VHH binders against q9vm92r272to629. Designs and how they scored, part 51

Target 1, 358 residues: q9vm92r272to629
Amino acid sequence: LEERMAFIEDYQQTQARSLLLYVREHQPAELISENGTIFSTTLDFALGKVKKMVRHAEHYSLDDARIKPPTPAEIVENQTFMVQSTDVLKSNAKFKVSEKVMAEYARLAGLYLDQIESLRPDYRWDGSRNLWILKPGYQSRGIGIVIRSSLDDILQWTSNNQNKKYIVQKYIERPLLIYRTKFDIRQYMLLTITDTKVSIWTYRDCYLRFSSQEFTMDDLRESIHLTNNSVQKRYKNKTNRDSRLPKNNMWSLDQFKNYLRIMGAPDGSWSKTYNGFKQNLVAVVMASLDETELLQNAFELYGCDFMLDEHYNPILIEINSTPDLSPSTEITARICPMVLKDCIRVVVDLPKNPTAAT
Short names: E, the ipSAE of ESMFold2; O, the ipSAE of OpenDDE; V2, 0.75 times the mean of E and O plus 0.25 times the DockQ between their complexes.

## First folded at step 16 (VHH; framework vhh_4orz_3)

Design n64 (at its last look DockQ between E and O 0.49; V2 from the best seeds 0.60)
Fold by OpenDDE, look of step 16:
Structure n64 (fold): chain B 358 residues (1-358), chain A 125 residues (1-125)
Amino acid sequence: as target 1 above (358 residues)
Amino acid sequence: EVQLVESGGGLVQAGGSLRLFCAASGFTFDSYHMAWLRQAPGKRREWVAYITRYGSTDYADSVRDRFTISRDNAKNTVSLQMNSLKPEDTAIYFCAADTGWELVYGESPSDYNHWGQGTQVTVSS
């Protein structure tokens, strides 16, 4: 119940940001009409919510935010806001305000969004559609993953599937694309536990996975938005997809680096990305240590999936404890056996005799 | 016993070239990735170039397009061609065998990378 309430609050906050983003990205004249049905109070409410978010981010750690149940008045206000903001974002409803007034709201929207994004950089990846991804708990390979925008749909989905623990995450609406196609990076992580001490290892090599379809937010089908090989192998590549993309929907790290060069990416872009992998993985592992019973003399291999933003910052989207290491493509046929062999070297060979011939 | 022996270092003028060599023995060479590292006086050891067992390469940004790493599995050797050398390239250069895994957190009971004694490269202005 508490988790549900927290999600609802997060959804509503996201809606407020989405509305402000929408206002910031459009010309004031495009947003207004003499016959507009949306009032300035909707904008005031959105600004107020984001302002509160800023204050909270500045003064409180996300972990300390005890979600207080909303008052009856707040519930009504939130409901009204959700209806009106949805009308704007989905039905292109117009505001009944002057152009001058709308311009001022746009200015304020920009200001408040900049403030919150400075504190929460991940919010920059949000779009105006307020989309969420629902994943079955403990399931791998993209099975049962759905993307939804409606709060009611999301809540109904979770209620109808009570036998399955679902994880609800904000969908990344503005990912970095390659030739208009969604991709992620599979990065391997090795955890070793020796004498109750945890060590984290990252593999220097990785590979990219592409969707078989061009990316679009107007169609939320898995063939477009999921990059897992287990999902994409079921679909044919669209004929209109860029010919420079691989038929097997995978790139090696070298191919990606080459692409970065071709595109004129700044020097050190990959280094930045890779360092970001390390930082994110360490953070996630550390956060989970309190919840995990550490086994002595144990190791585990993980497949970690990352997306990138336009600045080549990595976004962790999934960690898999039993990654698929099958040689399904030329790329995986190369890297997967290497990863396994190298794991053995690190976990078994080197600790026993670091100077022994392997 | 694992042995890595570097050679080819020396004194060179800025803009000049050197080729470093590393002879490896005592381990299955083709099962390891290889790298060159360098350490300048008063600085930490830094990664310079990397070559996988299958021949893919990577470089530090500071040496990209100037240095080329190569390997010969039949001879158990790794080479580093250094062109357009700069004074800031002055360092002891080390050849290293790498498992492909980088420790990013925790304590390792041992350095999992093997490296040699190094070869001195000095670039004069």
Scores: ipSAE 0.654, ipTM 0.847, lowest interface PAE 0.4, mean pLDDT 90
Fold by ESMFold2, look of step 17:
Structure n64 (fold): chain B 358 residues (1-358), chain A 125 residues (1-125)
Amino acid sequence: as target 1 above (358 residues)
Amino acid sequence: EVQLVESGGGLVQAGGSLRLFCAASGFTFDSYHMAWLRQAPGKRREWVAYITRYGSTDYADSVRDRFTISRDNAKNTVSLQMNSLKPEDTAIYFCAADTGWELVYGESPSDYNHWGQGTQVTVSS
């Protein structure tokens, strides 16, 4: 129950940001009507919610880790906000305010969004659709993954499937696209454990996996949005697909680097992206390390899935503890055996013949 | 009996060129990734260039477009062509057999399996 309350709060905070994004991205005249049904208090609530999020982020979110049940008045206010904001976002409902007042709200929305996004850069990846991806806990090999936008639908889905212990995470609405196509990057990570100490390694090579279909937010089908190999292998590529995309839906890292050069990406863009992979993986491992049992003199190989934003910043999507290393393309036929051989170079050969520290 | 032997170092004027060679023996050279590192006086060793066993390359930003790494699997050699040399390129240059993995946190003596003795490169201003 406590976890449900925390998710409901996250959803409501995301709804507030979604409404402000919608307001920022439209002309004030488009948002108002003499017959409007949406009150300015809905905007006041969203601005207040985001302002509280800014204050909380400046304190590392430490004091708000505890769940605080809302008062009856707060429940009513939250519910009123959710109804009205949903009417705006999904039904194009209009505000009953003057154009001048709406323009001031648009200015404030931009100000508060810029402020929270400077403190939480990951919020730049959200759109105005408040989409969430629902994954089965230890059955997340593409089976049973759904994308939903409605709070009631999400809560109903998890209630109907409570034996599967679903994980609910925010869907990335603004991924980098290559030739109008969504992709992810498979990056391998190795954990080595010696005398109760963990070391984290990232593989120097990686590969890209493309969707078989063009990207659109108007259709939430798995064939568009889930780039996992286990999902995409069931689908045929779109017949009018861009010919520059690989027919086997995979690129090597070298192919991606060539793409970056052709598109005129700044010098060192890949180096910065890869440094971002390293920093993200260290942060996630450190955040979860105290909760895991460590076996002495062991190693664990992980498949890590990243997307990129429009500025080539990495977005960590998933860390898979049982990555499939079976070759399925020329790309995986080269990389997967190489990853395994190179694991031995770290786990076995380095301890037997250590080199000088740098 | 693993051995990596660097050669081709020396003294050059700024703006000049030099080609380093590394001869490998005692291991299955074509199954290893290879790297060049350097250590300036009083500094820690730093990575310079990397070449996979398949020939893919990467470079440190400070040498990109000036240095070129290559390998010859038939001769068990890796080389580093260094152009437009600057005084800050002065260092001992080491050849290394790379594990393919980068250590990003924690304890390990190195992410390199084998090292050469190094060859001195000195660039006069």
Scores: ipSAE 0.617, ipTM 0.827, lowest interface PAE 0.5, mean pLDDT 83
ESMFold2, look of step 16: ipSAE 0.595; ipTM 0.808
ESMFold2 (binder alone), look of step 16: mean pLDDT 81; pTM 0.832
ESMFold2 (binder alone), look of step 17: mean pLDDT 81; pTM 0.832
OpenDDE, look of step 17: ipSAE 0.644; ipTM 0.842

Design n65 (at its last look DockQ between E and O 0.64; V2 from the best seeds 0.60)
Fold by ESMFold2, look of step 16:
Structure n65 (fold): chain B 358 residues (1-358), chain A 125 residues (1-125)
Amino acid sequence: as target 1 above (358 residues)
Amino acid sequence: EVQLVESGGGLVQAGGSLRLFCAASGFTFDSYTMAWLRQAPGKRREWVAYITRYGSTDYADSVRDRFTISRDNAKNTVSLQMNSLKPEDTAIYFCAADTGWELVYGESPSDFNHWGQGTQVTVSS
């Protein structure tokens, strides 16, 4: 119903941004042909869509962010735009304009993208492929997760899976890669509630999980894109995979810090990233507390998954309320039991035996 | 029974160096993250550095690149090498056993299970 319409609008807005990103990332001469099948009206539509998004973002606190049903003429314009832009993005179709005109469109695309990205910093993580990740809400551990780019495929997938509740999220197309390989970071978080006050704790240690193959968006298989260990342990590493990557597809935090040093990251880069983890997690928890009844003497342990962008900024992907703490590698065999022991020290031992030095 | 005993403090000129030591007894040292904190007169106690049971380290921004924490699990000691000392580093320095969890929002009676009595570091201009 209304959720489906909201997703379709989000998809169409993302398609407009994807087209402008594609234009910004290419030389104007690469985008044009005298035999081109794509007219400038497709670019005008994308620019108009993003300009409207900028206006709405500047007024986000007002009730003008809700969508209205499109008119029949708007439906036709949207369908025409979707067909033409898909031909550009997926089939390398060319614009039928002069190089001078295309260069002006490229300048405008850059301008509008800079404007919307200043208002919505998370848009900097998007690429030009309009990829979405579908996660089943009733089952996890990587089972049933798919990545799709086609609106029809996404809508059909959710319908074909028997009224299952799916979470549909924009796929992050520009993750930081290590040796051309995707990874995420498992960060633990603890919530403790005493005397109706909430305390938020982050664990000082964490670990990285790698895919078994080099990153590419041309192949959407789980062995490339789903970095959780329960999925990756079913796959053999590709023969040509960089030999500096761990065979068990995990790094300790120390190994990651060593990598940062080798790549010339300044001292304190991890501290910046970790502070970003803390900020993201506090914001998410505080946003959810208005909807939650607090139980005195309660605690909850969460597994939080982050990716990084190319500037080492954290991107929160998921917070798991029932994280798997079973040892699966040498690294998890060391860290996971200690997370539990240290949790007991915070929840039981610390309130019972407070200490202070003078 | 449980003790953390700091040593190595003293008076030093700005730009100088000191090395602090903390001897631990009465608990399972190698299962704790160890930390150094400090408290200047009239100020709250602040975190300085920690080292996990697995050797991972981190530092407060004000001391990064000047201080180095290390541990010797065979001798149950943790140390803090302090270089390029500034008058602002003047404080009582405390050794502590850390839970491994950092409090990032809210209140708790303490972030740490055990504390030493502290050692004075005075940096003269």
Scores: ipSAE 0.485, ipTM 0.714, lowest interface PAE 0.6, mean pLDDT 80
Fold by OpenDDE, look of step 16:
Structure n65 (fold): chain B 358 residues (1-358), chain A 125 residues (1-125)
Amino acid sequence: as target 1 above (358 residues)
Amino acid sequence: EVQLVESGGGLVQAGGSLRLFCAASGFTFDSYTMAWLRQAPGKRREWVAYITRYGSTDYADSVRDRFTISRDNAKNTVSLQMNSLKPEDTAIYFCAADTGWELVYGESPSDFNHWGQGTQVTVSS
């Protein structure tokens, strides 16, 4: 129940940001009409919510433990806001305000969004559609993953599938694309436990996975939005997809670096990305250690999936404890055996004889 | 016995170039990530560049765009082309072999499994 309430609040906050983003990205004249059905109070409410988010981010953790139940009045206000904002975002409803007034709201929207994004950079990845991804708990390979925008749909989905633990996450609506195609990076992580000490290793090599379809937010099918090989192998590459993309829907790290050069990416962009991998993974592992009983003399290999933003910052989207190491493509046929061999070297050879030629 | 033999070091003026070579033997060369490390007087050893078994490369920020690492698996050699050398590049340079795993957190017996005796690079102002 508490988790549900926290999600609802997060959804509503996201809706407020989405509305302000929408207002910021459109010309005032495009948003208004003399016969408009949306009032300025909707914008005031959105601004107020984001302002509150800013205050909380500055002074408090937005953790679920601090979420107060809404008052009856707040519930009604939220409901009204959700209906009105949805009409704007999904049905292109217009505001009944003057152009001058709308311009001012656009200014304020920009100001407040900049403030919250400075405190929560991850909000920059959000679009105006307020989309969420639902994943079955602990299931790998993209099975049962759905993307939804409606709060009611999301809540109904989770209620109908009570036997399955679902994880609800904000969908990244503004990922970095390559030739208009969605991609992620598979990065390997090795955890070793010696005695009671945990060590985290990252592999210097990685690979990219592409969707078989061009990216579009107007179609939420898995063939477009999921990059897992287990999913994409079921689909044919679309004919209109850029010819520079690989037929097997994978790039080596070297191919990606070459692409970065071609695109004129700043020097060191990959290093930035890779450092980001390390930072994110360490943070996640450390956060989980408090909840996990450590086994002595153990190791585990993980496949970590990252997306990138336009500045080449990595976004961790998934960690898999049993990554697919099958040689499904020339890329995986190359890297997967190497990763396994090198894992053995780290776990077995190094502790026994650090100078052993293996 | 694992052997890494560095060569090509020497004295060079600022702005000059050097090419370092490393000959490897005694292990399966093509299964290792190869790297160049350097150690300046009074400083800790630092990695300069690495190249995976399949040719993916990366560089320390301090040498990026100036240095180029390459390898020849048929000859069991790794090289470092150093251009636009600076006095701060003065160090003993070591060739190293590694698994490709980078320790990010925790303790490890060694960052690299094997390294040579090194070659001295001195850049004068």
Scores: ipSAE 0.686, ipTM 0.854, lowest interface PAE 0.4, mean pLDDT 90
ESMFold2 (binder alone), look of step 16: mean pLDDT 79; pTM 0.805

Design n66 (at its last look DockQ between E and O 0.66; V2 from the best seeds 0.00; counts 0 for: loop humanness VH .155 < .165)
Fold by ESMFold2, look of step 16:
Structure n66 (fold): chain B 358 residues (1-358), chain A 125 residues (1-125)
Amino acid sequence: as target 1 above (358 residues)
Amino acid sequence: EVQLVESGGGLVQAGGSLRLFCAASGFTFDSHTMAWLRQAPGKRREWVAYITRYGSTDYADSVRDRFTISRDNAKNTVSLQMNSLKPEDTAIYFCAADTGWELVYGESPSDYNHWGQGTQVTVSS
């Protein structure tokens, strides 16, 4: 009950932000009509919701806060907001206000979005479609992953599949694209524990995984949006696909670096991106350590998936504790065996052959 | 017997160039990523550049665009071309055979499988 209610609240908060993002992204004249069906109270509700989120983010410490059921009046108010905002976002419904009034709402939307985005930088990656990705709580290898926008559809999906635990997370709507195609970056991480000390290692090599299709938010099929090779190998690449994209849907790191050079990215862009990978992974691991018992002479290999934004900032998507190291392409046939060989160099060979490296 | 032997160091005027060489023997050179590190007086040893077994390279920000790492698998050598040298580049430069993993948090007896003895580079003025 508590998890379901927490998600409904999160979805409604995201809908409020989505509406304000939509308003910020359009000219005020585009949003209004003399015959408009959407009242300004819908905007007032969204602004109020985001203002409450700002207050909560300034004082909220963890997700262990108890969620109270909404009152009957709040249920009706929320339902009215959801109907009207959905009409705007999905059906291009217009507001019945003057252009001057709409311009003031646009100013306020920008102000409140700037406030919440300063407290939650990850919100800068959201769009106005309120999309969510549903993943089985166990490893899926792409099986059973769906993307949904409708609250009712999400709730029905989880009810119809109660035998499975699902993870519901916000979908990244504004990823960096290469030749109009979505990709992610597989980065390996190794944790080693010796003498009650933990060490975090990142692999110096990585690879990119591409979708077989061009990116669009208007079609939520897995062949477009799930860049895992195990998913994509079941699909044929788009006819007349950009010839610069790899036929096997993978790039080496060198190919990506060459792309960055061709596109005129600033010198050192990859090093800054890779430093961002390191910072993200250290932060996640350090947040987890206080809750675990450390076992001596232990190690764990992780497959970490990142996307990038338009400014090449890393977006950590997933950390897999059971990464697939099968050689599925010429890229993985080269890299995956070397990851394992190089793990042995760290875990076994390095402790047995210490050097005067100071 | 594993050996990494650096050469090409010396004294040079600011703005000048040097080319360092590292000759490797006694291990499977082709299967290792190779790196250059340096240690300035009174400072920690720092990474300068690496080159993977497949030729992919990366550089520390302080040397990017001035230094170039290369390798010759037929001769088992790694080179570091250093241009536009600055007094801040003064250090002992070490050749190393990499584990493939970068230590980003914590401690390890070594980040590298094999090390050379180093070669001194001194940049005056």
Scores: ipSAE 0.537, ipTM 0.737, lowest interface PAE 0.5, mean pLDDT 83
Fold by OpenDDE, look of step 16:
Structure n66 (fold): chain B 358 residues (1-358), chain A 125 residues (1-125)
Amino acid sequence: as target 1 above (358 residues)
Amino acid sequence: EVQLVESGGGLVQAGGSLRLFCAASGFTFDSHTMAWLRQAPGKRREWVAYITRYGSTDYADSVRDRFTISRDNAKNTVSLQMNSLKPEDTAIYFCAADTGWELVYGESPSDYNHWGQGTQVTVSS
């Protein structure tokens, strides 16, 4: 129940940001009409919510434990806001305000969004569609993953599938694309436990996975939005996809670096990305250690999936404890055996004899 | 016995160039990531560059665009072309065989499987 309430609050906050983003990205004249059905109070409400988010981010951690149940009045206000904002975002409803007034709201929207994004950079990845991804708990390979925008749909989906623990996450609506195609990076992580001490290793090599379809938010099918090989192998590459993309839907790290050069990315962009991998993974592992009993003399290999933003910052989207190491493509046929061999070197060879010939 | 023998170091003026070489033996060279490390007087050993078995490379920010690492698997050699050298580049340079894994948190007996005796690079102002 508490988790549900926390999600609802997060969804509503996201809706407020989405509305303000929509207002910021459109010309005031495009948003208004003399016969408009949306009132300025909707914008006031959105601004108020984001302002509150800013205050909380500055002074408090947005932990679920601090979420107070809404008052009856707040519930009604939220409901009204959700209906009106949805009409704007999905049905292109117009505001009944003057152009001058709308311009001012656009200014304020920009101001408040900049403030919250400075405190929560991850909010920059959000779009105006308020989309969420639902993943079955403990299942890998993209099975049973759905993307939804409606709060009611999301809640109903989780209720109908009570036998399966679902994880609900904000969908990244503004990922970095390559030739208008969605991609992620598979990064390997190795955890070793020796004498109750945890060590975290990251592999220096990685590879990219592409969707077989051109990216679009107007179609939420898995063939477009999921990059897992287990999903994409079921689909043919679309003919309108850029010819510069690989037929096997994978790039090596070197191919990616070459692309970065071609695109004129700043020097050190990959290093930035890779450092971001390390930071994110360490943070996630540390956060989980408090909840996990550590086994002595153990190791585990993980496949970590990252997306990138336009500034080449990595976004961790998934960690898999049993990554697929099958040689399904030329790329994986090279890197997967190498990763396994090198794992043995770290886990077996180094502890026994650091100077042993390998 | 694993052997890594560095060569090519010396004295050079600022703005000059050097090319370091490393000859490897006693292990399966083409199965290892190779790296260059350096240690300046009074400083900790630092990573300079690496090259994977398939030729993927990366560099420390301090040497990026100035240094180039390469390898010849047929000859079991790794090289470091150093251009636009600076006094700050003065150090003993080591060739190392890497596991391909980078320790990012915790402790390890060794970050690298093996390294050589090193070659001195001195850059004068």
Scores: ipSAE 0.671, ipTM 0.846, lowest interface PAE 0.4, mean pLDDT 90
ESMFold2 (binder alone), look of step 16: mean pLDDT 84; pTM 0.862

Design n67 (at its last look DockQ between E and O 0.61; V2 from the best seeds 0.62)
Fold by OpenDDE, look of step 16:
Structure n67 (fold): chain B 358 residues (1-358), chain A 125 residues (1-125)
Amino acid sequence: as target 1 above (358 residues)
Amino acid sequence: EVQLVESGGGLVQAGGSLRLFCAASGFTFDDYTMAWLRQAPGKRREWVAYITRYGSTDYADSVRDRFTISRDNAKNTVSLQMNSLKPEDTAIYFCAADTGWELVYGESPSDYNHWGQGTQVTVSS
């Protein structure tokens, strides 16, 4: 119940940001009408919500445990806001305000969004559609993953599927694309536990996975929005997809680096990305240590999936404890055996005899 | 016994070039990522470049576009072509066999890389 309430609050906050983003990205004249049905109070509410978010981010950790139940009045206000903002975002409803007034709201929207994004950089990845991804458990291999925008749909979906623990996450609406196609990076992580001490290892090599379809937010099908090989192998590549993309929907790290060069990416872009992998993974592992019983003399290999933003910052989207190491493509046929051999070297060979020839 | 023997170091003027060589023995060479490391006086050892089993390469940002790593599996050798050398490149350079894994958190009970005695590279201004 507490988790549900926290999600609802997060959804509503996201809606407020989405509305302000929409206002910022459009010309004032496009947003208004003499016969407009949306009033300025909707904008005031959105601004107020984001302002509150800024304050909390500055002074408090946005811990879900601190969420207070809303008052009856707040519930009504939130409901009204959700209806009106949805009309704007989904039905292109117009505001009944002057152009001058709308311009001022646009200015304020920009200001408040900049403030919150400075404190929460991840909010920059949000769009105006307030989309969420629902995943059945930690090991779904992409099976049963759905993307939804409606709060009611999301809540109903989770209620109808009570037999499965679902995780709800904010969908990244503004990912970095390659030739208009969604991609992620599979990065391997090795955890070793020796004498109750945890060590984290990252593999220097990685690979990219592409969707078989061009990216579009107007179609939320898995063939477009999921990059897992287990999902994409079921689909044919779209004929109109860029010819420079691989037929097997995978790139090596070298191919990606070459692409970065071709695109004129800043020097050190990959280094930035890779360092970001390390930082994110360490953070996630550390956060989970309190919840995990450490086994002595244990190791585990993980497949970590990352997306990138336009600045080549990595976004962790999934950690898999049993990654698929099958040689499904020439890329995986090369890297997966290497990863396995090298795991054995680190975990078994080197501890026994660091100077042994392997 | 694992042996890595570096050669090719020396004194060179800024803007000059050197080519380092490493001869490897005592292990299955073609099954390892090979790397070059360097250690400047008073500084920690740092990675310079690596080349994987299948020939994929990467470089430290400080040497990118100036240095080129290559390997010959038939001869069990790895080389580092260093162009446009700078005084900042002055260091002892080591050849290493790499596991491909980078420790990012925790304590390593041992250095998991095998490396040689190194070769001195000095770049004068």
Scores: ipSAE 0.691, ipTM 0.854, lowest interface PAE 0.4, mean pLDDT 90
Fold by ESMFold2, look of step 16:
Structure n67 (fold): chain B 358 residues (1-358), chain A 125 residues (1-125)
Amino acid sequence: as target 1 above (358 residues)
Amino acid sequence: EVQLVESGGGLVQAGGSLRLFCAASGFTFDDYTMAWLRQAPGKRREWVAYITRYGSTDYADSVRDRFTISRDNAKNTVSLQMNSLKPEDTAIYFCAADTGWELVYGESPSDYNHWGQGTQVTVSS
């Protein structure tokens, strides 16, 4: 119940940001009409919501009073905002304001978005569509994963599928694309435990998994948006697909590095990305250790999925405790067996052959 | 017996070039990522470059664009071409065979299965 209420608040905050992003993305003249049905109070609400988010992020250490229930007037105001903002974002409904007034709102939207994005850098990955991904809680290998935009649809979906436990996550609307195609990166992580101390290892090799289709937010089909191989192997690649993309929808790390050089990425871009993987994984593991049981001389192998933003910064999507290591392409046939061989080198062979120079 | 033997070190003037070699024996060379590390007097050993078993390379920022790592799997050798050398490159350079896993948090004897004895590089000002 409390989780559901927290999600509804997250959704409403995201809707406010989505509206401001939409306003920033368009010329003021494109947003207005004499016959417009959208009030400027909808923009005032969105700006106010984001302003509150900025204040909260700046003062996260202050004692928060217990969450105050909204008044009936606030409930109606929220509902009105959701209806009007949805009409703008989904149906291109127009504001009934002058171009000068709309331009001022666009300027304020830019200012408030920049403020919150400086405090929450992950918000830079959001777009204007308020999309969420719903995943079954059991490991489904892509089965049952859906992407939805409507709050009511999301709530109805989870209620109608009560035999399945769902995890609801914000969908990343601004991923880095390669030749207009979405991809993710499979990165392996190893945890080893010695004398109740945890060691975290990242594998030096990884691979990219591509969608079979061109990326578009106008179509939420899994063949476009779910890049794991278990999903994509069921689909044929788009006809007229860019010939530079891999036919088997996988690149080795070397192929990605070559792409970076061809596109003129700064030297060391991969090193910065990989360092970001390391930082993200250490942070997640350390946050989780407060609630884990430690066993002497234990180890665990994880498959970690990342996307990148336009600046090659990593976006951690998922950590899978039961990664599939079966070969599915020539690339996984090379990498996956070696991940296992190298794991043995760490857990068995390395303690027998310590650093000897000093 | 596993052995990594570095060679090619020496004294060189600033701005000069030097090529280091590492000969490997006693293990399946093709299965390992190979690395060069260095240790200056009084300093901690630091990573310089690696080359994966598939030929992918990466470099520390301080040597990027000046150093080039390469490997010859037929001869079981790794080399490091060092150009535009600076006095701060002065160190003992070590060749190492990699577990494939990088330690990023915690304590372990080493990221590396095997180490050479090192070769001295001295860059005069």
Scores: ipSAE 0.563, ipTM 0.750, lowest interface PAE 0.5, mean pLDDT 83
ESMFold2 (binder alone), look of step 16: mean pLDDT 82; pTM 0.842

